# Ledger of designs, part 10: VH-VL binders against Rhythmically expressed gene 2 protein (Reg-2)

Target 1, 260 residues: Rhythmically expressed gene 2 protein (Reg-2), of Drosophila melanogaster (Fruit fly) (q94915)
Amino acid sequence: MRSLSRFRLITFDVTNTLLQFRTTPGKQYGEIGALFGARCDNNELAKNFKANWYKMNRDYPNFGRDTNPQMEWQQWWRKLIAGTFAESGAAIPDEKLHNFSNHLIELYKTSICWQPCNGSVELLQQLRKELKPEKCKLGVIANFDPRLPTLLQNTKLDQYLDFAINSYEVQAEKPDPQIFQKAMEKSGLKNLKPEECLHIGDGPTTDYLAAKELGWHSALVHEKSYAYLVKKYGEDIDRDHVFPSLYDFHKKISDGAVVW

## First folded at step 19 (VH-VL; from w6 with light chain Q56Y)

Design x6
Fold by ESMFold2, look of step 19:
Structure x6 (fold): chain C 260 residues (1-260), chain A 123 residues (1-123), chain B 108 residues (1-108)
Amino acid sequence: as target 1 above (260 residues)
Amino acid sequence: QVTLKESGPTLVKPTQTLTLTCSFSGFSLDEYGVGIGWIRQPPGKALEWLAHIYWDDDKRYSPSLKSRLTISKDTSKNQVVLTMTNMDPVDTATYYCARVQTYTASGYFLDYWGQGTLVTVSS
Amino acid sequence: EIVLTQSPGTLSLSPGERATLSCTASQSISSRYLHWYQQKPGKAPKLLIYYARLRYSGVPSRFSGSGSGTDYTLTISSLQPEDFATYYCQQWGSSPFTFGQGTKLEIK
């Protein structure tokens, strides 16, 4: 992996980079709803989950951490869940809401709801084999609530990582520069330069462009073509650093096909 | 591609109600995170946000003008309407509509603007 | 209300020079709520920089944004004739969502 030898810090996003949902929230919420007597159409749940995701992030950013006064992240999720079911035609009774939402919150920190993305485990295994921690730190930077360490443990990815940063606890979200600076500090590396850092994620704005503008190197893992991405997000996206998956990234790195 | 255009009267008398329509194409107002905002600019002066409406019908108004403003959308017609009551000569300005957009669901900006329409308030 | 104060009010420079435009917020805001727009006479504003530092699609690489907290900067590394315009910063962190008063960049 010679093309990675210049890096002293490599960081990853989590959702749709290292880990993905095993099934859609619409389907998962539908199954749990049925068990608690709140039956809703799975397609309506999926639609209203996404709608409530946007509303909650607009009105209570960073899982409630960045509101004044602060909202606890569990309350943030309970409000999202309650709205999702109510808008889908079967409101959860008030007396059951707390237990119902807590059950979903607990499930989503386990491998019941999450699985590795294609190629993520294989890449992390090889990086740990070939890049010793004293030479290169591996970390996570995620816009995520405090369940992140437990999720990484339950999916067995924590063994490959030196640290993980979640936006709720540090009160900073991607693409804001502060969360990237926090990751550099958390690495413990002395005299670390931005050009010695690589960030890998699926967000064109939150991961790729955000890191690149800070002088880091970045790789974008995304299902859409380079042509689609540059049309929407601009010419700052480098064609040679866009990959369909971590599997493809790993293959190209191994073949020496990536130049930074 | 993405276009927005303001339409409505260019001359309004004091105390009258102004009604402006934003007609747009190249996107849908039922897309999550999308909205339409209204911004005005008096001649030679800075931009002033008036109101905006999100895809989910959530509406936000400038606090100093809230009692005079009403915003609404018709998603099927790709139109947003702004009404401003009790017009005064100080309200003479170019009025713009613009698309509200987000790439994070938490941070919003105005990425496409209409050409603007000058509304003059005088007797 | 968050007041955005732009400095200088007018900046006179020649093509090829580096321009530095300042925007100071009366309260700290997250960088993702700060944006920069360009406006030429008789034209609508055009988004240049979103989230304080990211170039919008189609914006030339000579434009860059930086800053955090209360202090933000727009930089044009080598001025082109088409860059002479008025520039506004804008915040979307707290209602009312305000613009700065503008910096007019003019030919010396």
Scores: ipSAE 0.898, ipTM 0.941, lowest interface PAE 0.6, mean pLDDT 93
Fold by OpenDDE, look of step 19:
Structure x6 (fold): chain C 260 residues (1-260), chain A 123 residues (1-123), chain B 108 residues (1-108)
Amino acid sequence: as target 1 above (260 residues)
Amino acid sequence: QVTLKESGPTLVKPTQTLTLTCSFSGFSLDEYGVGIGWIRQPPGKALEWLAHIYWDDDKRYSPSLKSRLTISKDTSKNQVVLTMTNMDPVDTATYYCARVQTYTASGYFLDYWGQGTLVTVSS
Amino acid sequence: EIVLTQSPGTLSLSPGERATLSCTASQSISSRYLHWYQQKPGKAPKLLIYYARLRYSGVPSRFSGSGSGTDYTLTISSLQPEDFATYYCQQWGSSPFTFGQGTKLEIK
């Protein structure tokens, strides 16, 4: 953990970095759908969820924040949910859509839908133990809607974090440099330099390269091999800073095996 | 390896319809977030986006040329077709097809290009 | 439409020199919508920088992108002979997805 002592700001992505879904959105949607009389195949729901995720992000970026006119994030999710079920053969009636979608929206604020990624909690605990808040701030930078703070609270991750930045509220989505800048500002640290910052995430572009290009240090948590990553995203990805999980990252850091 | 290739007539008469086909390999239009776009470049001039089609069959057209453009895809053949009606000498240009790609689901760019095909509109 | 204005129109430099290319948007756009392409004579454009700042795979480290809002910059720290080409910026923020008029980088 000595290698981390040089940092004054350490930030994490959330989805698939600190937290992951307990079940696929398709399965979760299927369970809830059944309660509302909308029965669909879970695999179809999963497939169509992903499809609608891409469509919604394409047409209404940043959960609607970057749309003109602006779309509310609740409406964004409602539209995604509606599309997912409709394309799965169980269109939700308009009169039920609001309540149905709200149920899902609220559900995903809770720990029911989320679980810590491998090693996330242990890493955060250790960091808080070793790093004094006045010396090093721990934060979150996530492409996320305004539910992020509540989610972090409900999953009890907020106790380790000094702040959390979501793209919707800051009106900047990773890899935009503005969201990283906002994190630096939110840290409250005076004279903070990019080289004193470390960002850890699962996105090769949104997290790793984005941070690195800003002069931050960066760690990529990803299941794919280094060979795959460098082939796809380029040689700017440092092999020594790619880890299969936060558990592995933590282990390597503890062993003094990571050089920044 | 990703490859794209434009095919079609290289000479078109004024008022005629241009039909170009983009044949690609190394990827599928069934992939989430992927699309095919058409860009043209008159000799010695800048690039101009014409249209593109996404994996989900969503189509986007240049507003100024929308009435003249039609884009379609055949995923099974790995082909995208662009038609442009009422061609004019001013439409003389190198026409490129390119892959539309995203790493964030929100930001799209053109990462692979065909070699382009010069289309001359002349009587 | 969003108009992208590149400057200068032509840049004459020698190998080894630093090149700075500007792209100005008529309205503010997110950096994730701004991209740079390199085009050599008689060849198709190649993606150089995506999301304003990230080098595409295979792009040398001497290339860098920066900027936000309406102002974006492509920098080549030390020009190599193969870098002399025309560079275009493009935005994917709103339709039409426009290109800049290009900056021609030529050998002095």
Scores: ipSAE 0.939, ipTM 0.964, lowest interface PAE 0.5, mean pLDDT 96
Fold by OpenDDE, last read:
Structure x6 (fold): chain C 260 residues (1-260), chain A 123 residues (1-123), chain B 108 residues (1-108)
Amino acid sequence: as target 1 above (260 residues)
Amino acid sequence: QVTLKESGPTLVKPTQTLTLTCSFSGFSLDEYGVGIGWIRQPPGKALEWLAHIYWDDDKRYSPSLKSRLTISKDTSKNQVVLTMTNMDPVDTATYYCARVQTYTASGYFLDYWGQGTLVTVSS
Amino acid sequence: EIVLTQSPGTLSLSPGERATLSCTASQSISSRYLHWYQQKPGKAPKLLIYYARLRYSGVPSRFSGSGSGTDYTLTISSLQPEDFATYYCQQWGSSPFTFGQGTKLEIK
């Protein structure tokens, strides 16, 4: 992994990079809904969850942080949950909505809802073993709400990380340059240069292109082919820096097959 | 291949209602985050956003023109219709429809445009 | 509403020269809401830069976007003959989703 020794800061996205859902939100919501007497089809819940995700991000971006007036992130999720169930034919009564939504909100802070992505833990372990904290910081940059630290703790990923920043607290979402700048600041490293930074994520625009445009090195973890990605997002994506998983990334790095 | 095309009258009399149709192909308004927007440009002047409609039938209008505008979609026909009432010579412009797109669910832009149709308002 | 002011109104340059176009917002906006379009005479606008800094597919590397808050910049490192056009910035942060008045880049 000598090719990574040049970096002083390595950061990761969280969702679908370090962690992924154990089950779809639709299935998870369906299970919890059943406990509260709100029964509906899991596929409908999944569909409507995605729909409400887009609606909520459009109307109340950054979990409500960027809304004027500001919406609390708990209220943001409550509204999403309410909409998801209502549109699925299982509207939650108002008197139950607070407790119901809080249950889901708390549940998604735990490892019950999340699992490590393929190769994520092994990569972090190896990085921490080979790269000393005084020379290279490991961090997280995520479009996430304030639950991020608790989630990282509950999934035991925090032991490998020097810091974690979420978009809600930074008041900027990827691909905004501000959140990357905050990461550089949070690293505490003096005279850190963009070319000494590596960002790894699954978002072609939010992670890969965003970091690359800032002068960072970037690795894209994505299941789609390079041909697909270039067709959709352009020629700025480097074939040699696209990986199907962190496992594959780790393997290529270990084999000395990655050139930065 | 994504394509959009505007259709409708090219000449409208003052006080009459303009109805424009945007026909598109290569994508569907069932796609999450996608929408269709209308933008106009008077001859030799800047672009002006009028309205757009999202995949979930959420509609947005220019506040200054809201009372005169109506936007609707027919997903099955891949069409979006814009109606503008009480037309005036000042409304003479090239009218464009364009696809509203997002890669982040929160940041939207116009990635594909029709060729535009010149609408002249005259007696 | 958010007013976008572009400067200069007209920019006269020669092929090979560097072009710098400015877009100033009346209030602070996130960079993910700021976009640049290119329009040639008699043609529809084309998306050039999205999210303030990212080149749209097919856009040459000589185009770059930068900025944050209220100040944004489009830069063309070395002008090509086909780059002479009108450029517009646009914001999608709040309604109305306004355009700048445009900068006309003309050949000197």
Scores: ipSAE 0.949, ipTM 0.969, lowest interface PAE 0.5, mean pLDDT 97

Design x6
Fold by ESMFold2, look of step 20:
Parts: structure tokens; sequence; C-alpha cells
Structure x6 (fold): chain C 260 residues (1-260), chain A 123 residues (1-123), chain B 108 residues (1-108)
């Protein structure tokens, strides 16, 4: 992994980079909904989960942390869950909503709902083996609520990581520069320069472009083609730093095929 | 290819109601996070946001003009309509519609604009 | 209401020079709510920079944005003839969603 030797800090996003859902929220919410007597079509739940994700992020950004007054992140999820079911034709009764939402919140802290993305564990294992921790820190930068440390522990990824930053706790989210600066500070590395940092994520704007503009190096793991990505997000995306998965990224860096 | 075009009267008398239509193509108001906004610019002056409507029919109005503005959408026709009551000569401006877009679901911007239509308010 | 104050009001420069345009917000805003638009005479505005610092698709690399909190900057590293226009910053963090008054960049 000589192409990574220039980096003193390597950070990862979590969702759709290191970890992904085992099943869609539509299927998972549908199964739990049936348990609580709120039967909905799984496809409607999936559609309305996505709709409520957009509404909640628009109206209560950063899981409610960036709202005045601040909203507790559990209330944020409770509101999203309630809207998702109501719009899908089976509103959860008010007296059940707290317990129902808490059940889903707890379930999404675990490997029941999450699994590693293709190649993520293998990459982290090799990085920890080959890059000496005192010279290169491995971390997470995620737009995520405070469940992040517990999730990383329950999926066994915490053993490979020196730190994890979630946007709710630090009151800053990607692509804002502050969350990247907080990651540099959290690393504890003295005289750390942006060009010694690599950020790896699936978000063209929130991960790739955000880090690149700050002078970091970045790698984009994304299912869409380079042509699609450039058309939508612009020519600041470097074709040589776009990969279909962390498995492909890992193979390319092992073959010495990546130049920064 | 994303396009937007404003249509409506170019001359309005004081006290009359202005109705402007934004017709667009190359995208749908069924897309999550997408919307249409209205912005005006008096001749030689700065831009002023008036109102916008999101894909989920959520509507936002400039507080100083809220009592005079109504925005609505017809997703099946790819149209958004702005109505502004009690027009006054000070409302003479070029009126633009523009697409509201987001890449984060939390941060929004206006990425495509219509050519604008000049509305003159005079007797 | 968040007031965006742009300075200077008019900036006279020659092609090839570096332009620095300032936008100051009356209170702190998150960078992802601050955007820059270019407007040429008789034309609609065009988005240049979104989220304070990211170039929109098709925008030349000579344009860059920076800043956070209350102080934001648009920089054009080497002016081209087509860059002489009026530039507006805009915030989308708090209603009313306001524009700055503009900076007119003109040929000296």
Amino acid sequence: as target 1 above (260 residues)
Amino acid sequence: QVTLKESGPTLVKPTQTLTLTCSFSGFSLDEYGVGIGWIRQPPGKALEWLAHIYWDDDKRYSPSLKSRLTISKDTSKNQVVLTMTNMDPVDTATYYCARVQTYTASGYFLDYWGQGTLVTVSS
Amino acid sequence: EIVLTQSPGTLSLSPGERATLSCTASQSISSRYLHWYQQKPGKAPKLLIYYARLRYSGVPSRFSGSGSGTDYTLTISSLQPEDFATYYCQQWGSSPFTFGQGTKLEIK
C-alpha cells in the first residue's frame, strides 16, 4: 500500500461506504409495523421513508441539532417514523408511538439492520496491519446521530478505527468545512496538512468534493458511472479516484494503480 | 435538458392582480428535494426572493410580501403559478422562476433560471 | 432577517487580474446555506458556487469560494472578458432568503 504512505490521516464515511442496511427501511419498518398492528405495504413504506428523510432534513437539519430550539435526535426519528407510517395508510396510535419508535431506534444500532459494504472489512484490516497507528490515524466522519459509536462497536468496525465523528455531536455536517477540521483536531496529529489527509466516501458533494476543496485528497466509491457523476456534479471529480466499491479501491491501491 | 420559462402579462395597472406561470421541462416536481422559486429584480436593482414551493407542496413566502402572494403547483402540467395582489409601480421588475435543488436534503440553492419576464406596473 | 453586505459595490479590474469579492452576513450561517450567482446584463443569474465553496457543474476552475460564519469570499484567479458581470451572494439559512446587493465587476 505504498500509494497511501503519504497520508497521516485516512477517514471514511459510514452509510454506503463502510456499512449498509441489510434490508430496505421499507421491509424492516414493515416487519416491525406488523408486530405493533400497523400493517403497511413495504413499497409504500420505502417511498415514504425517503420522502420523510427529505422533509426532516429540510425542516430539522442534522437530526434536529441545527434547529432552534434544538430537537432531541430521538424525537427527530420518532417524527420521521410517524410520518412514514401515516403517509403509508396506517398511522401509529399516539400512545404506541414512543415505544414503537424506540424499538426501531434500538434495532438500528445493531448488525441486525446493518452489514459491511463490499470490501470494507478487508480494507480496514489491511490498513490496520500495514499502516503504523502512530504515523497514520484511521477515522470516521459521518452525518449521523449519536448512535454511531455503538453501531461501530456492534458491527465490530471500531477495532480498526482511532476515532469517529458524528455530525449531531459536533453540531456540524458535511459538506461544511468545520466537520473536516474537527476530524483533523480529533486525530491528535501535530502539524497535519490537508494534503496528508485522505477522505473516502460515497457522497459526490458531501464527501468527495467537500474534502477535495479543502486540499485533502479524496476517493469516491459510487455505483454510478464517471460520466453520470461528472454530468451532475461537475468536472472537479477526478476519474482516477472514482471506484465502484471499497473492494475495487483496495485492489487498485494494492496493484499500485492509484496516483494522488 | 432543464428549461424554465415565465409567462403572463407584461403590463399591469395599479391595484390589479398579477398572475405568472412557470412552465418547466427536463425534471419533475415528483423528485424529492426539488422545487420552484420566484425571484424578482427591479430595473438596475438587486435580486429579491418572493416565494417558493417544494415537491411535497410545502410553501414559503417572503414575510414582507406574504399577504399579497400565493404560490401553487400542478405537477401533472409541470407548472407553478404565482399570484401577487394589489400591484403598485414599485413592483415593476423582471420576474424569474428558478429550480430549487439540493444535494444534501438540508442545503438548497437555485440552479436553473428562466429567462425572466419584465412586468411594468403603470396606469 | 439576515442581511448580506457585499463589498466593494463596484470593482474595476483588467483581464488577467485577480478579483476578490466579499460577502458579510449580519449573523453567522452554516456554509451550506451560502451561494454565489453571476448575472450579465439582460440575462438571468447563473449559479456559480453552492455551499459557499463548491463549484456548480460547468463552472470554470478560475472561480472559487471560501469562508464560513459571517465572512465569505468569491475569488476569480485570472479574469476573462466574459467574467465582467454583477455577482450576488445569497443565503438560504433563514427566512427571508436574502441576496446581497451585488458587486459589479467592470473593465478598467
Scores: ipSAE 0.900, ipTM 0.942, lowest interface PAE 0.6, mean pLDDT 93
Fold by ESMFold2, fold request of step 22:
Structure x6 (fold): chain C 260 residues (1-260), chain A 123 residues (1-123), chain B 108 residues (1-108)
Amino acid sequence: as target 1 above (260 residues)
Amino acid sequence: QVTLKESGPTLVKPTQTLTLTCSFSGFSLDEYGVGIGWIRQPPGKALEWLAHIYWDDDKRYSPSLKSRLTISKDTSKNQVVLTMTNMDPVDTATYYCARVQTYTASGYFLDYWGQGTLVTVSS
Amino acid sequence: EIVLTQSPGTLSLSPGERATLSCTASQSISSRYLHWYQQKPGKAPKLLIYYARLRYSGVPSRFSGSGSGTDYTLTISSLQPEDFATYYCQQWGSSPFTFGQGTKLEIK
């Protein structure tokens, strides 16, 4: 891990970086919907989940925190769930919606719905073993609701991390600079410079470019090719800092093949 | 390759209704988060947002012009149509359509613009 | 309505100089709602900077954006002849979605 010795702070995104869904929301929603008598096609549920994700973020950003009046994040998810099923052909009756949505909300706090991404546990284990906590803090910066600490505990990742910041609680989300500034403060490190910080995530805009523009170093974990990423997001993406997975990132770091 | 092009009349008489069509290629309005907006610019003056429509058919109108504007889309034809009623010489401007885009689902911007069409309202 | 006030109205500089263009919002906005566009005479606007600070694809590295809250800045570190144009900031945080009145960057 000598290639990382320049960093005093290393932060990670969660979704599709450290953790991923075990099954698609379409399949998971479909199974739970059937238990409540709301049978929908899983592909329609997947399509409409994504559609409602866009609608809710457009109209009620940051899980409702950044609206006036503020929407509670559980209500935000209930609205998303209700829309997803209604648009898929089987609306949840109003009298059942609260209990149905709460069941899904609770389920998505657990390893039933989430699993580690390829290589995430192995990387965190080695980082915690080799990088002394007083020299390098490990944290999370996620556009996420307040379930984040419970999720990290239930998936056993919390033991490797010094802190986790979710956008709802700090009322700031990536790519806005404030959430990165909050992470630097939360680290408790004195005289921390941006060039001593590394952010690792799967979002070309929300993670990679956002951190890089603030003077941090960043690594992008993404399944799409470098050519695709540069065409869409521009030449500020460095070919040598794009990896298919944390497993590949870890291997490259161990081989000394990454230069910052 | 993304392109947008405005079409419609270039000369309109006062009180007439203006209908403009935005024809685009290289993307689809069934893509999540995507939309088409209309912006105008009077000669020598600043840009003014008029209306936009999202992929899910959600429509937004400038509050001061809402009673005069109608926007619609035909996703199968890759077209968006803007109608503006009761035209007046003060509405003389270059009219642009532009693609509405997001990389966060919460923050939106106009990343590709048509060349614009000058609409003159006179006499 | 959020009013965006750009200053200066006109900026006269020579190639090679550094340009600093300001955009002030009448009330605070999240930086992800603030964008910068370049417009050359007779042409459509072109997106330069989105989310206040991120360069759009194909935009040269001499362009940078910064700011938060009410105060935003576009910087061009070393002016090239093709950079002489009018620049607009724009907000998408609150309807009506507004543009600044523009800063014309011209050859001295």
Scores: ipSAE 0.899, ipTM 0.940, lowest interface PAE 0.6, mean pLDDT 93
Fold by ESMFold2, fold request of step 22:
Structure x6 (fold): chain C 260 residues (1-260), chain A 123 residues (1-123), chain B 108 residues (1-108)
Amino acid sequence: as target 1 above (260 residues)
Amino acid sequence: QVTLKESGPTLVKPTQTLTLTCSFSGFSLDEYGVGIGWIRQPPGKALEWLAHIYWDDDKRYSPSLKSRLTISKDTSKNQVVLTMTNMDPVDTATYYCARVQTYTASGYFLDYWGQGTLVTVSS
Amino acid sequence: EIVLTQSPGTLSLSPGERATLSCTASQSISSRYLHWYQQKPGKAPKLLIYYARLRYSGVPSRFSGSGSGTDYTLTISSLQPEDFATYYCQQWGSSPFTFGQGTKLEIK
């Protein structure tokens, strides 16, 4: 972990970086839908979940936080769930929607729906062992609703982390600079410089480029090739800071193969 | 390779209806978050957004021109059509179509533009 | 309607100099809704900076963007001959989605 010694703050994204869904939303929604009498094809649910993710983010950004009037994040999810099922052929009746959506909202706080990404627990354990809190703060920066602390507790990742920032509560989303600035403040570190910060995430724009442009160091965990990423997102992506998983990141750091 | 091209009449008489077609390749309007927008620029003046249509057929129109504009898509032909009624000499401008894109699902921008077509409105 | 006011209207500089172009919004907007375009005479606009500060693919590193709220800046650190053009900021936060009036960057 010698190459990480320059960092006083290391932050992680959550979704597809530290944690991932155990099964697709299509399958999970399908199983819960059947329980409530709303049977839909799992592939249609997966398609329409993604469609409604885009629609909701377009029309009600930041889980409804950044609209006027503000929408509560539970209402935001209820609207997404209702649209997903309606477009998949089995609308949820209004009188059942609250209980149905509440059940899904509660389920997605738990390890029933989430699991660690490959290598995430092992990396966090090693970091906490070797980078004590008085020397380096470990945190989360996520475009996420207020369930984030409970999710981290239920998946047992909270024990390795000094703080977690969710975009809903701070009224700022990645890639906007304010959420990164808030994380620096939350760390409580005096005279923290951007070059002493490392952000690790799976979003080429929202995580990697966003942090790098602010003078932080960044690591990108992504399934696509470097050639694909540079073609789409430009030459600001550094070949030596792209990794297929946190497992590979951890191995490269341990081997001394990463230079910042 | 992403390309867009505008087609339609270059000379229109006052009161006539303008119909412009944006033909594109290298992407599909089946892609989530993608759309086509229309922007015009009168000679020597600033750019003005007119309308756009998203992959899910959601349509947005400039409020001052809404009563005169209709936008539609044909995903199978990779085309988007803009119709503007009751043309006037002040509508003389270069008309561009451009791809609407997002990397966040919430923040949108215009990353590829057609070459533009000059439409002159004159009797 | 959000009005974007660009200053200066015309900026006359020599190659190698630093250019600073300002865009002021009449209302606060999130930085992810603010973008910068370059337009050369007779050509379509080209996206340079999206989300206020991120360079689009293929844009040279001498271009940078910054700002938040109502005040946004495009900086060109060392002007090249091909950079003399008109620059527009654009917001996509509130309908109608508006462009600034432009800053013409011309050779002195």
Scores: ipSAE 0.897, ipTM 0.940, lowest interface PAE 0.6, mean pLDDT 93

